VH-VL binders against Putative lipoprotein MlpA (mlpA). Designs and how they scored, part 13

Target 1, 215 residues: Putative lipoprotein MlpA (mlpA), of Myxococcus xanthus (p38371)
Amino acid sequence: CNFEQPETNCFVQESPSWAVKYDVVDSPKDANGDECTTTAPLVELMGVYKYVNPETGAAQLALRPATLASRAIADTTTTSADQTSLGSLDTEPKDHGFCHANDFAPAFVNVAASDTAAANTIRYEFTNVRVYSAAVAPGTQFTGELKYTSNGCTSSYVMRAVWPPAPCDTASTEPAENCGVGSGLNPEFAVVCQPTSATGTTGYCVPAGDIPSFK
Below, E stands for the ipSAE of ESMFold2; O stands for the ipSAE of OpenDDE; V2 stands for 0.75 times the mean of E and O plus 0.25 times the DockQ between their complexes.

## First folded at step 4 (VH-VL)

Design g14 (from r11 with heavy chain N57K E106R, light chain R94S; framework fv_romlusevimab)
Fold by ESMFold2-Fast, scan of step 4:
Structure g14 (fold): chain C 215 residues (1-215), chain A 121 residues (1-121), chain B 108 residues (1-108)
Amino acid sequence: as target 1 above (215 residues)
Amino acid sequence: QVQLVQSGSELKKPGASVKVSCKASGYTFTSYYMNWVRQAPGQGLEWMGWINTNTGKPTYAQGFTGRFVFSLDTSVSTASLQISSLKAEDTAVYYCARDLGYDSYRYFDYWGQGTTVTVSS
Amino acid sequence: SYVLTQPPSVSVAPGKTARITCGGNNIGSKSVHWYQQKPGQAPVLVIYYDSDRPSGIPERFSGSNSGNTATLTISGVEAGDEADYYCQVWDSSSDHVVFGGGTKLTVL
């Protein structure tokens, strides 16, 4: 029943789904420093949750990538806790409306070998996560850095995320289907449709620029 | 409304086998994992392991491999615990409990009512 | 293996505040959950994620977790709060659910 004030408390829109895009900083390299091809998704959904200790006011942020949740189906060894990255979260916004989240534990899944693929560990390591919590857009955009390891390939990214998740199609001329009016997003947000594959057109609306991303 | 309904109490002799069932309703069975927890008379709660309801693959705590088998029948939303070669020390109440996998650590928001298994000569 | 330590019993007078502790090495880095179990009944979740309260659980129940000790606090204790209370964590290093030994709360 208590309402969090965006200007005095770090409000985060809790949801099983935010849309997150990853932009490469360091291309994939294996343990020998040689180039390899396995990358993080171009875009994916992510669970985002905030926890607050009522006695101290200390806050935590939990991030659960959809890739880890879905790959858990082939994993008998990791738990939901292992597939969720938990870090600290500022109780009040700092620099220009940002709430910093730090000290994230790695999130990972061990994917068993199948007829089509060898056994593999997929690992997410988040750092420098910042949630924009200013009054004009409380807790609905965030940015951070990701170190991603899969199939022996490690790469790094800047991530930018927005709530609500809105599906889109770059081939559609309808604004509601291409991150425009009627998509469900705040019309002042600067967003663009990011396909889930390099060859496809369907994906999710994601921030078009640095957080906070406004027109 | 979420419910976990377990089978009735069992009285068995040492060396026999028992199968305890846990029928789920009120939610999508495969969206949550099922855990087993036992409680010996006058003792605390002891976690036995879980079963992945999507794959049917079980994970056992160290003391519960071999004689203990977790299984499921997704067509009737039922998880089962089978104990073979029963020993007196298996006497306990056995609980099933669901785990909110995708938005939680391993915590148990709904529990079955428990099945008492008594092993005596 | 990770171990959680609870006092075996706590006594409190009606209307007063009961505090049940759960000790564990660096437990403040883990999420602690609490269950209430009345005689002949299945456990009921009363606190999850250190301090969150499920729907239907009275405001009298609260939780905290820092350093090496987590605490379940029950204010304005009623006779109906008599029960065994268990703390629980997930230990990712061993892939195990760990329960405390339980605390019997007695209302005088």
Scores: ipSAE 0.007, ipTM 0.428, lowest interface PAE 16.6, mean pLDDT 85

Design g15 (from r11 with heavy chain N57K D99Y E106Q; framework fv_romlusevimab)
Fold by ESMFold2-Fast, scan of step 4:
Structure g15 (fold): chain C 215 residues (1-215), chain A 121 residues (1-121), chain B 108 residues (1-108)
Amino acid sequence: as target 1 above (215 residues)
Amino acid sequence: QVQLVQSGSELKKPGASVKVSCKASGYTFTSYYMNWVRQAPGQGLEWMGWINTNTGKPTYAQGFTGRFVFSLDTSVSTASLQISSLKAEDTAVYYCARYLGYDSYQYFDYWGQGTTVTVSS
Amino acid sequence: SYVLTQPPSVSVAPGKTARITCGGNNIGSKSVHWYQQKPGQAPVLVIYYDSDRPSGIPERFSGSNSGNTATLTISGVEAGDEADYYCQVWDSSRDHVVFGGGTKLTVL
C-alpha cells in the first residue's frame, strides 16, 4: 500500500483568467490567398490549466480562450472540451527556464447563423507554447504561436500572456489603473495596457516585451 | 507560399567584395529574423548570425565581424550579406534561413536554396 | 563555447532503425532541433524542440533528449532517408546557434 504521487517542476499558475496579447505574424488570408479582414482579438482573457497523470507523471496544458467561451452560447454542436485546447507539457523546465508545450488539439466553436450574420467556425490552433517556470516568475508568463481562423480568414500570431489579469485604461493617469503600482501585477514585470479595441482605451495589462518580460 | 530565393553563384578574386541577397515572399518579412549559415565544401553548417528584420539590428557570431555585413531592404523584402576583402577560406555555400525572432529559441523552418561563392585566383 | 558532437557516419540496412546521436554537456536541459540535408540541397527541419515533427515529416522520424545525449531515430529506414543530419541548440550564454558536425546516414 505505498502511495506514490508523480511530481513535476514545470509549475503553471492555474487560473480561469490570464491576459493574452496577440501580435500579428501573417496577416489574414482566405482560402484563395486573398487578403481579408477578420483577425484575432488585440487582447483577451484565457483559462490556463495543468493536468498530471498520477500513474505516469505525464503533464498536459489546457488553454481556453474567452472568445470561444463567449461565443459558445450560440453553439449547440461543440462542448467546453472542444472550446479548450489540450496539449503536452514538459515535466521539467529547460536550463533557459521554459517548459515547452505542444501537440495541441484545436479549440473551436461553430457559431450558428443569425438574422445579421452567416454561420461561422472560430478556430484556435496553438503551437510552441513556452511557460516561463523559474523562481523569479514561477509559471506566471508564457509565450506561443497561434493560427486563428474565423469567417474564412486565417492569420497567425505570437501570443504573450501574464497572470494575474489586470484591467487597465490608457486614458488614466492613476498608476493602479494603467499597469503601474497597485495594479496587482509583480512590480518587476514589464507590462503595458492593451485596449480591447483600436478606438477604445480600456483593456488589460499585457507583457511589454519578449517573455520573460522584466523591467 | 513561403519562399526564400537567393542570388546566383559568384566567382571572385581574393580581395574583391561580394553581396549575396535573399528575397522573401509569402509571409510578413518583418515578423521573422533572417539568419545566415555558411557551409564550406564538404563541411558542416556554421551559423554566422542574424538580423532583426523589424529593427535592422544585426548580431554576428564570433569570427564573422568586420568583413561581414548583414543588411535589409524592406521595400523589396530582401536581406543581404556582404563580404569584403574576400579570402580563399570564404569559399562556401551561403544560406539564408528564417527564424521567428520573438521569444522562440532559434530553429529554422525555411531555408533559401543557397548561394555558392568561390574565391580563387 | 558549447560543442555538439555527432558521429561522422552511420550505416543501416533498409527497413531497420537508424539512431543518430548528438552529444553535449547536459544537453537534456536544452532544446534540440534536427535538420536533414540531401546532396546539393538546402537543409530541411525534421524535428524541433527535442521530439516535435513539422507538418509533412513522416512519423518514422522521432527524437529524444536526456542527460548528455540527444537522439534522432528513423524507423523503417528508406533509401530516400540517405542524407546528412545535423543537430542544433541555442547557447543561452552567448545568444547564438550551435550546430553539430553532421552525420552522414548511408542506407545499404
Scores: ipSAE 0.536, ipTM 0.821, lowest interface PAE 2.7, mean pLDDT 89

Design g16 (from r11 with heavy chain N57K Y102W, light chain Y49D R94S; framework fv_romlusevimab)
Fold by ESMFold2-Fast, scan of step 4:
Structure g16 (fold): chain C 215 residues (1-215), chain A 121 residues (1-121), chain B 108 residues (1-108)
Amino acid sequence: as target 1 above (215 residues)
Amino acid sequence: QVQLVQSGSELKKPGASVKVSCKASGYTFTSYYMNWVRQAPGQGLEWMGWINTNTGKPTYAQGFTGRFVFSLDTSVSTASLQISSLKAEDTAVYYCARDLGWDSYEYFDYWGQGTTVTVSS
Amino acid sequence: SYVLTQPPSVSVAPGKTARITCGGNNIGSKSVHWYQQKPGQAPVLVIYDDSDRPSGIPERFSGSNSGNTATLTISGVEAGDEADYYCQVWDSSSDHVVFGGGTKLTVL
């Protein structure tokens, strides 16, 4: 079992849902370099899966943003494979505790035109993905970079993710509902509630600092 | 476009001080750490340390504490290196270089053009 | 203190393959980055995380890292590749960046 010796292998907690936050690095620009307003979500759920070839031992990491999964109902041209970004994954962690994941294929959906909106491609391009796979947090936090394109606007982000996903409300006085005691997260993780919208209070608990994020 | 533009060359006498600046543009200044690397004439690259551009906290390599001070002016996206009590062995080209210093990113994707500091008279 | 060892010079004929090594104790457990420095110029990142290439770097540049040796490989060497090459790691135990001593690549 990988949990018994996580430091010898790149363990990743497989789940249909991790909580991922995006911190802007390059603000949205269109193809001409002019500013525009479409951005990546403040926070979203993401499917995270690890595949290992049993004959070769080669590993792959798959990332499936919930935003792409939810827009799939309006898309007749892409499949779940196109909506999932697949990259390679190290078989052993480096001495800083991280397993690198490289060569991600883009994940995207082609949202069909409607009576009220033009057709739009939403595209995720992941690079420099690193899963923290040390004994103190085996495969339950990762970081990376995202290049996000939607409505002709391209922007870039540092992403930081944690498992399990825990819903939260910044307006709640109950610790369990605001990423505190009883929320379901490891008590040693440094986490904070990130609302899904700038004006709302409900969202998900996300890493509060650099990965690995500990108190 | 990402650019790191450094101040011009300096000729100083022993005992003087010098301040080398590195002005960043084309990216969010506080999203990347700033590193200082020196290269003495005919020698290799020597890492001096880095400064967290969000907090202003510096980390110095062994041998670069005391006379060397890293600082920031975030209002103009500028990192600075000050060397006090200059010695002949401080003669070198000083480079600033950015890295995404958080989350195990520890390589330098963009470098300043370098500032030559010569200590002699 | 962690030490990276590079040969001081490597010579190669145009069109052939150059291999520049970077030796370090258990360097395969670290991420190795490579820089090219031409005379009078700042270093340029040519390989990061052992084998990844930044945008704009030709595919003839590649890297590997295992055991006690990391290697920068330049296939189909051109005169314009003549430069000093430096390897670099982050030593997490000391929280320090470590550079190799540099290798001067001479083409012909």
Scores: ipSAE 0.444, ipTM 0.785, lowest interface PAE 3.2, mean pLDDT 89

Design g17 (from r11 with heavy chain N57K, light chain Y49W R94S; framework fv_romlusevimab; at its last look DockQ between E and O 0.03; V2 from the best seeds 0.00; counts 0 for: pae E 10.4 > 2, placed apart)
Fold by ESMFold2, look of step 5:
Structure g17 (fold): chain C 215 residues (1-215), chain A 121 residues (1-121), chain B 108 residues (1-108)
Amino acid sequence: as target 1 above (215 residues)
Amino acid sequence: QVQLVQSGSELKKPGASVKVSCKASGYTFTSYYMNWVRQAPGQGLEWMGWINTNTGKPTYAQGFTGRFVFSLDTSVSTASLQISSLKAEDTAVYYCARDLGYDSYEYFDYWGQGTTVTVSS
Amino acid sequence: SYVLTQPPSVSVAPGKTARITCGGNNIGSKSVHWYQQKPGQAPVLVIYWDSDRPSGIPERFSGSNSGNTATLTISGVEAGDEADYYCQVWDSSSDHVVFGGGTKLTVL
């Protein structure tokens, strides 16, 4: 009999846009250890891609924050590779259906000085990234840790991400506009609308709890 | 720099009580669970339970649901273990250990130096 | 109630490879973490999630986990590696942390 072995792969939904929420773990500190105010966004979109090296078979995960992509338009000193964090990725899911990614290179962009602001480097350092890969919703949620540095301030976060990105409005009574039925999300996902600003109502649907975030 | 600094070693008589403290610094105290681990002389590590530093809710391992009480003082970033009605079998080193309290993240990245409690007549 | 089993001791010559096993029923479905404890000191995390190293742990420390056995491997063993080593999991059915009994590594 002619049987093919199943491929053993760690599936990731590849997309230029996932919705990512950051929850602070270590508040912003400057180089002297004093408090400062610059933080990561409350929520942002993120490009997520999987690559396989054809020579070695090794898998990699690429993360490209929208904050870096938007600043990259004016930055002639960094490349798309500098603005994208690339790490190793397991080939098969481990413990509780997670695919682990590690050894991420930092992602950064340089913001030139202006008449209102000094030059700045915005830097993302990802660690302990885990992509949920169980068969019911393979590769559509992930969690990890972020160390964020900008304006001389460093802070750290847990990140939780979901695909697809679904715009939302906390002021809306329509379920489709408030992370409910009709939003385009898997109805089994536990999600909540995270506004992009502390005082606004519009943003993206993000995981409501620990990954995997299900009802 | 993350540090967990425990209170000094104690010599106690049977029937007394003891309170072991663990003061955290260099991180946001309420973002990480605090665990307690016991090691009797010449023995291995034994998990006693954890406390959610945000809510103050303790979870005790089986066998530690009586005389052992976890508590917090978040104003000084301190977790405490109180052991009442001390017995000779409570003689051990007691460690606090930090655990990232989300996403099934159940390993201990930083440990206190340990507090030896000796119970003898 | 979940049990982790480690050999009580392992001896290895300097420069050789030490392998310390951690046995458990279906341990390959769990995340295994490893700690080094030198006499009179607190444990130190050396491997987490089966195979990941914290910052500052040398590459000669590695881990693997499949089936019923997880293994901590220390290549190029040095005298300073002499310590007790513990494996640890979280058991979802009991919601408990479980440690193995420990393995004393002797460098001869």
Scores: ipSAE 0.006, ipTM 0.565, lowest interface PAE 10.4, mean pLDDT 87
Fold by OpenDDE, look of step 5:
Structure g17 (fold): chain C 215 residues (1-215), chain A 121 residues (1-121), chain B 108 residues (1-108)
Amino acid sequence: as target 1 above (215 residues)
Amino acid sequence: QVQLVQSGSELKKPGASVKVSCKASGYTFTSYYMNWVRQAPGQGLEWMGWINTNTGKPTYAQGFTGRFVFSLDTSVSTASLQISSLKAEDTAVYYCARDLGYDSYEYFDYWGQGTTVTVSS
Amino acid sequence: SYVLTQPPSVSVAPGKTARITCGGNNIGSKSVHWYQQKPGQAPVLVIYWDSDRPSGIPERFSGSNSGNTATLTISGVEAGDEADYYCQVWDSSSDHVVFGGGTKLTVL
């Protein structure tokens, strides 16, 4: 059930869809330390939600990667709760406008093997998440670290996210379709179009630099 | 399996009181909020509020304060809705519905079968 | 108060695709859930969190949400799909659960 949220200074734009970019820090390795090939998406959408306990004022941040949500359709063993990473969130900004989120529970899916597809277990482990909540752009950018595991293949990433999600096409000459004017993004944000695949041109606008990413 | 079983239909006179019960089974009762939803004949679903099944704290929707009281009997995993000073416009089917979520953006994954309350002189 | 707007009725031929819309101010920033209610029965959750499908719900049911409109899509509509459909959100401003007015889906 919902709580009457006390006014907190840590504003987070709650939305089922943030655009999230992952930059590789550690290449994929299996349990034996050998190189493997499975990686996190280049970009994906993510649900972001804030919860506040009305009695204690404690806040939590929930992250729900679209990859997990998508694969959850075939997952009969995990719940929406399992597919969402919930962590603690600061009640007021620290460190130059950032609200820190910590102690995230892993989010994961377990898709059993079928006649047409192999088993697939994916796990997201978030750490050191920081939501930029300064007055200039409250709760519309965040960063953190991701440990991504798919079928025992683990890699590490720097995560950068921006709201709103803006579809884009690097092949388009229209500014609105290439993270420019008319895209819906804050014009002060430094963003770049990140295709969903290495060979494709369509994707989402993501932060071009470190968070906060401004021009 | 999760089940919500509500009490039977009620026929009441204006000014009377009614108490609708919702017995939960198949899950930890105190781990999920319970919602109440009203549906007047031929009308849509109307959210009445919820109750924290752990603390017993009720939250009422606008328009459902005063005559409407949510309560619990955790010993038997039962949530109840009491309506006092019944009016003809209270005639409706009343549903209990289990809340699923993280205390926000919740949805109702399981519903009781509904209890028809008819208020007639 | 936050308001969800649904068309009162939608008609579709068997085998065709039905689309039921749910309008709300910036609804794309909310999580939308959908319920099916057949005559004389309690509502049944058919879509949650915009596009997730509960176990037991056919793949014919799908959901999307963006901008000011959420949509429940039912492909390959069957006679058994004739029902009332309700969208639902939680409004943080009022701390209220809000239902749409409902849409009656008629299978022709």
Scores: ipSAE 0.006, ipTM 0.530, lowest interface PAE 9.5, mean pLDDT 90
Fold by ESMFold2-Fast, scan of step 4:
Structure g17 (fold): chain C 215 residues (1-215), chain A 121 residues (1-121), chain B 108 residues (1-108)
Amino acid sequence: as target 1 above (215 residues)
Amino acid sequence: QVQLVQSGSELKKPGASVKVSCKASGYTFTSYYMNWVRQAPGQGLEWMGWINTNTGKPTYAQGFTGRFVFSLDTSVSTASLQISSLKAEDTAVYYCARDLGYDSYEYFDYWGQGTTVTVSS
Amino acid sequence: SYVLTQPPSVSVAPGKTARITCGGNNIGSKSVHWYQQKPGQAPVLVIYWDSDRPSGIPERFSGSNSGNTATLTISGVEAGDEADYYCQVWDSSSDHVVFGGGTKLTVL
């Protein structure tokens, strides 16, 4: 075996955690087309897995948002399969270095009603996913589109993701804590710290620009 | 509903300048790049280049440098194409088209209706 | 510069299957997109990423891409399918969008 040999197929770094950033494309609207306030998270962790049919070689990509996994604790009606979005995946990268994934089934949870809140379904619909699988960064960055629905509000996003997930703090001057040297990320990746809230400083290192995101 | 609405047809003399605009609505303007495509009478589609709507940086295809300028006004979600020193061979329909590929230039899901520019005396 | 080659015209009888080819050197390693343009109208995306269909495009439209040839297939052809069809790729080596020359589909 040669561990330095680059992957030549649509390699995807399988992990229970990638860091994913969502940038709004279309702001939240309800069924009547009126503005509403429920949005996807600014950043979250996501499980990413690849399955290959051993007889045919056909490949599939599985995406499992941490938000759905967390909310599943209050939901006994959906399974892990419902909380995971499974789509197709190219077997070989195209000449621009991307492997396309599409035809994703929705991932969702049914959050039970409580004394203070009505029942709510949180739904993720992924389309146009592209995993960068070139020799310089095999299967460690991807991009795609998300249609997010929660509390009757639907919004759309471009998502950009990187592996490994690296926690960060925008208030830190230490490079290792603010997506720099020692953070665990490839030093050639262009990354920035994305807080989990608009008013906080702690979050995850995410791609700073278009995928593939390099300095 | 996503819409790209372009300015009206123009009839210009050689040596004049023209500015074609493309107003976007129904989506976040800075999330998609804007491309310009030319189609001369009876001819096929010819890609002119694109502009990054987030940064304002244009990229021109070979043959469309100098006289052609891509610009933005993000406050009104509008991309513009200016052609200086017009020549007869600039007679064409000019289309704006948004790039659905967020991180690569792959395909165009929505197009403007086109602006006819005619250069003659 | 990368070149996409399309036949200038294809004729098909109503209800039959039309096949429009797009030739390019090792085009199977690229993602091919297809546009329909009716007279006096802007192009409309009918197939993207070789074989994916946008919402609102009939199932009669399908695509394939392998080796040196990509193909747009229109089954059960209707008079309303008369149009010019363009294939398109992104050529990573030149950093350019490349269009084919277009194919006029005539339903006779």
Scores: ipSAE 0.604, ipTM 0.831, lowest interface PAE 1.8, mean pLDDT 89
ESMFold2 (binder alone), look of step 5: mean pLDDT 93; pTM 0.950

Design g18 (from r11 with heavy chain N57K Y105W, light chain R94S; framework fv_romlusevimab)
Fold by ESMFold2-Fast, scan of step 4:
Structure g18 (fold): chain C 215 residues (1-215), chain A 121 residues (1-121), chain B 108 residues (1-108)
Amino acid sequence: as target 1 above (215 residues)
Amino acid sequence: QVQLVQSGSELKKPGASVKVSCKASGYTFTSYYMNWVRQAPGQGLEWMGWINTNTGKPTYAQGFTGRFVFSLDTSVSTASLQISSLKAEDTAVYYCARDLGYDSWEYFDYWGQGTTVTVSS
Amino acid sequence: SYVLTQPPSVSVAPGKTARITCGGNNIGSKSVHWYQQKPGQAPVLVIYYDSDRPSGIPERFSGSNSGNTATLTISGVEAGDEADYYCQVWDSSSDHVVFGGGTKLTVL
C-alpha cells in the first residue's frame, strides 16, 4: 500500500506562508450597525498546518494570519495559540475533491495603545473552509469565509488562497514577476497579482477565480 | 445582512411568458453562484440549475432547457428567470438560492422568499 | 440520474428524538445538506456538510452520513420543529444538485 497518496487523505500543503485574498461580502459595521472604515487586508500571508491524532486519525486544520503574528509584537496578553485558529478537518476528501474544515476557534491579538494609535483587538473568525485536495492541485488551494473585527468594525469576506506564496509586482512586464511563467506557481493555475495596498503595485499572486482556480 | 428579494406573484395564461427576478443585497454578488429551485403545489424541491454570476454562464438541469433562461444584471445585483410558452405544469413557487459552497459546489445558505407563478385558463 | 430516498413522513412525541433518513448509493462519499421548510415559507439550511450547523440553528439538530444512508437527528423535539425536511447532495458525475423527496415531521 502507498501511504503517500494525497487523494486518499485530506492532504494539505503545510507552510508558514500561503497567499490569501479577501473579497468583501458584508461591509464594515460597528456594534450598533453603523458604517465604519476598518477592513481586512486586501491580501496577506497565512500559516497553514494540519494535525492528525495518530491513534484515531482525527484531523485538525490550523490557520495563522500574518497580520496577527506581526501585531503580536505589540501584545503581551495573547499567546501564539490565541493567534492561531484551530478547527476540524475531514480525514478523506469527498468525491468532488474538497475537504471541509469547520468549528474554528477565533484567532486574535490585543494591540496595546501607542502614541499614534488607540488600543485595538483584531479578531479572525473562520467558517466553511474547504481545501481542494485532488490530484491536479493536491492541497494547494482553499476557500472559506472570514468574519474580521478591528477598531470595533466587523466585516465579512470570501477568502481564496494558493500555495506557494509568490511575490509579484503589477508594474512588472516580466512574467515571472507578475504571476506568469517562472513565478513558481503551477502554470495551469489561474492567478493574478494582488497588491498589499490600494496605492502600491507589489503584492502576492492569488487565485483569479473560483476554487479550484485553473486557466 | 444577506438578503435575496424576489418579485411578486404572477398569474398567466398558457402560452404567455413570465420573468421572475431575484435581487441580492448584503454581499458581493459575483462571489456566489445563483441557483433556481422550483416547488409545484404539494410537491418537493426540484433543482433547475445555476448561473455563474461572474461569467454569466448558465447550467440547466435536465428538463429545464429551451423554455427556461437564466440571466443577470450585475449592475443591480439581480438574477432573473424567464419562462416562455407557459404550460399549466409550470405552476409552482420559484426560489432563487445562493450557493455558499463558494465556487458553485453544493449548498444553499440563503434563499429568496419565493415567487408564485400560476398558469391557468 | 442519482436518486435520494426519504420516508414521506415521521411522527414523534414532544421531547423525544426524531430521525429522518436519506438513502443514496454510496451517499457516504458525498456531502449531505439538510433543509427545513415550514408551510408557506422558503427552505432554511439546518445542517451542511453532513454534520455542521449554521449559526442560529439549535444544537439539538445533528447529522451523520455513512455508507448508503445519511440521517438528520432532532433531539428534544419541539412543536416548532414541525416542517418538511429535505436532504440534498451535489452529484459530481453529472455536475447536478439532487434533492430528496422530503419528509414531513409531525410532533404528536
Scores: ipSAE 0.349, ipTM 0.729, lowest interface PAE 4.0, mean pLDDT 88

Design g19 (from r11 with heavy chain S31A N57K L100V E106Y; framework fv_romlusevimab)
Fold by ESMFold2-Fast, scan of step 4:
Structure g19 (fold): chain C 215 residues (1-215), chain A 121 residues (1-121), chain B 108 residues (1-108)
Amino acid sequence: as target 1 above (215 residues)
Amino acid sequence: QVQLVQSGSELKKPGASVKVSCKASGYTFTAYYMNWVRQAPGQGLEWMGWINTNTGKPTYAQGFTGRFVFSLDTSVSTASLQISSLKAEDTAVYYCARDVGYDSYYYFDYWGQGTTVTVSS
Amino acid sequence: SYVLTQPPSVSVAPGKTARITCGGNNIGSKSVHWYQQKPGQAPVLVIYYDSDRPSGIPERFSGSNSGNTATLTISGVEAGDEADYYCQVWDSSRDHVVFGGGTKLTVL
C-alpha cells in the first residue's frame, strides 16, 4: 500500500477557548416545577479538546466551561477533572459533515458560601453534541444541548459554538470590533456579537444561525 | 411531562376541508420544530414536512404542497394541519411529532396520539 | 430520493435475538433512528444516533450502522416486542426526513 491509512475525518480545533452561545429551550424551574431565575450565561468561553486512543482508535471530546473554571477559585472540593465534561466522539463524520459526541459525564463545581451568596453546586450536562468537520470549516463550529443546574434551578439550552473566540462590542462601528472584517473569524462564517449581559454591549462573536453557520 | 395532544377523529366528504390540531405542553413550544407524519391504512410512515415554531415558516415534502397548510398559534402552543379539497387517498392517521429541531438534523422524540381522517361519500 | 429498505417481516422465538436491517446507499455515513409502533398506538423512539437509547428503553435494544446496512438488534425477545419497526434518516441533499417501509416483528 502506497498510502497511509486515512486519519479520522473528525478533526476538532483544540483550544482553551471557543465562544459558546446558549438559546433557551426550557426556562429555569426548581425541583417542585416552579419558576426560578438562575440561568446559564448568554455567552461564555469553553475549552475544547480531543483525545484518541492510538491502540483502539476510540476518540473522546472534552468540554470545559469557563464559568466552571472561574468559579473553581471559590471551590474547595472539586478538581479540574470535575470541571471538564468528557464524552465519546465519532471517528468519521456522519450526516452532512457532523461528528457526534455522546455519553458526557457531568461537569460541575461546588461553590463555597461567600458574603453575598450561599454555597451552591453549578452543573453542566451535555447531550447530542455535534462538531462540524468538513473541508470548508474543519472542526471550528459545533452544536449540542445543555442542561444547566445552579441554585436549585434547572434549565435547558441549545448551544452553538465557534472558534476562534473573538471579543466584540455591539456599540462599535469598527468592523474588526463587531464580528466583521479583521475580527479573526473566517469571513465566510455568519456570526453576530452576543453581549455577556442584557444591559451591556461587550461580548463574543457567536454563530448567527444553525450550525454550520455560513453567509 | 412532555405531551402532544391531537384533536379527535374526522369523517369528511370528498371536496371538504379538515383541520387537525396538535397542542403541546410540558416544554417551551417555540424551541422545537413540529413535524407532520401520515400513515394510510395498513401502510408505513410518510413524512409530510415541518413547521419552524419560532418563525412560523413551514417546509413541505414533495407531494404535500398546495392542499396542505401547516400553521401555528403560539399563544396556546398549538400546531395545525389543514387539508383542503379532500380526496379518498387522504384517508390516514395524521401524527404530529416533536424533533430535536436544530442544525439540519432531525429525529422525533415525542409523538401525538394521532388523528384519524376518513374521507368517504 | 434516498431510499431505505427494510424486510417486510421478521419472525423470532421468545428469548432469542431478532435482527431488523435497514439498507441504504452509504447509510453508515448517516445517523439512523428507530421507532417501535404497536397496533393502534403512536410510534415510540427506541434508538437514536445509530446506537443510543432513550431513557426507559431496555438494554436488550441495541443498534449498529456501517457500510450500506444499519441493524436494530433485540436480544431476549419478549411477546411485548411484537410491533412494526421503522428506521429513519435525514437526507441532507433534499433536506428531507426518510423512513424505511417498516418491518413487522412476530414473536412465535
Scores: ipSAE 0.030, ipTM 0.617, lowest interface PAE 6.7, mean pLDDT 87

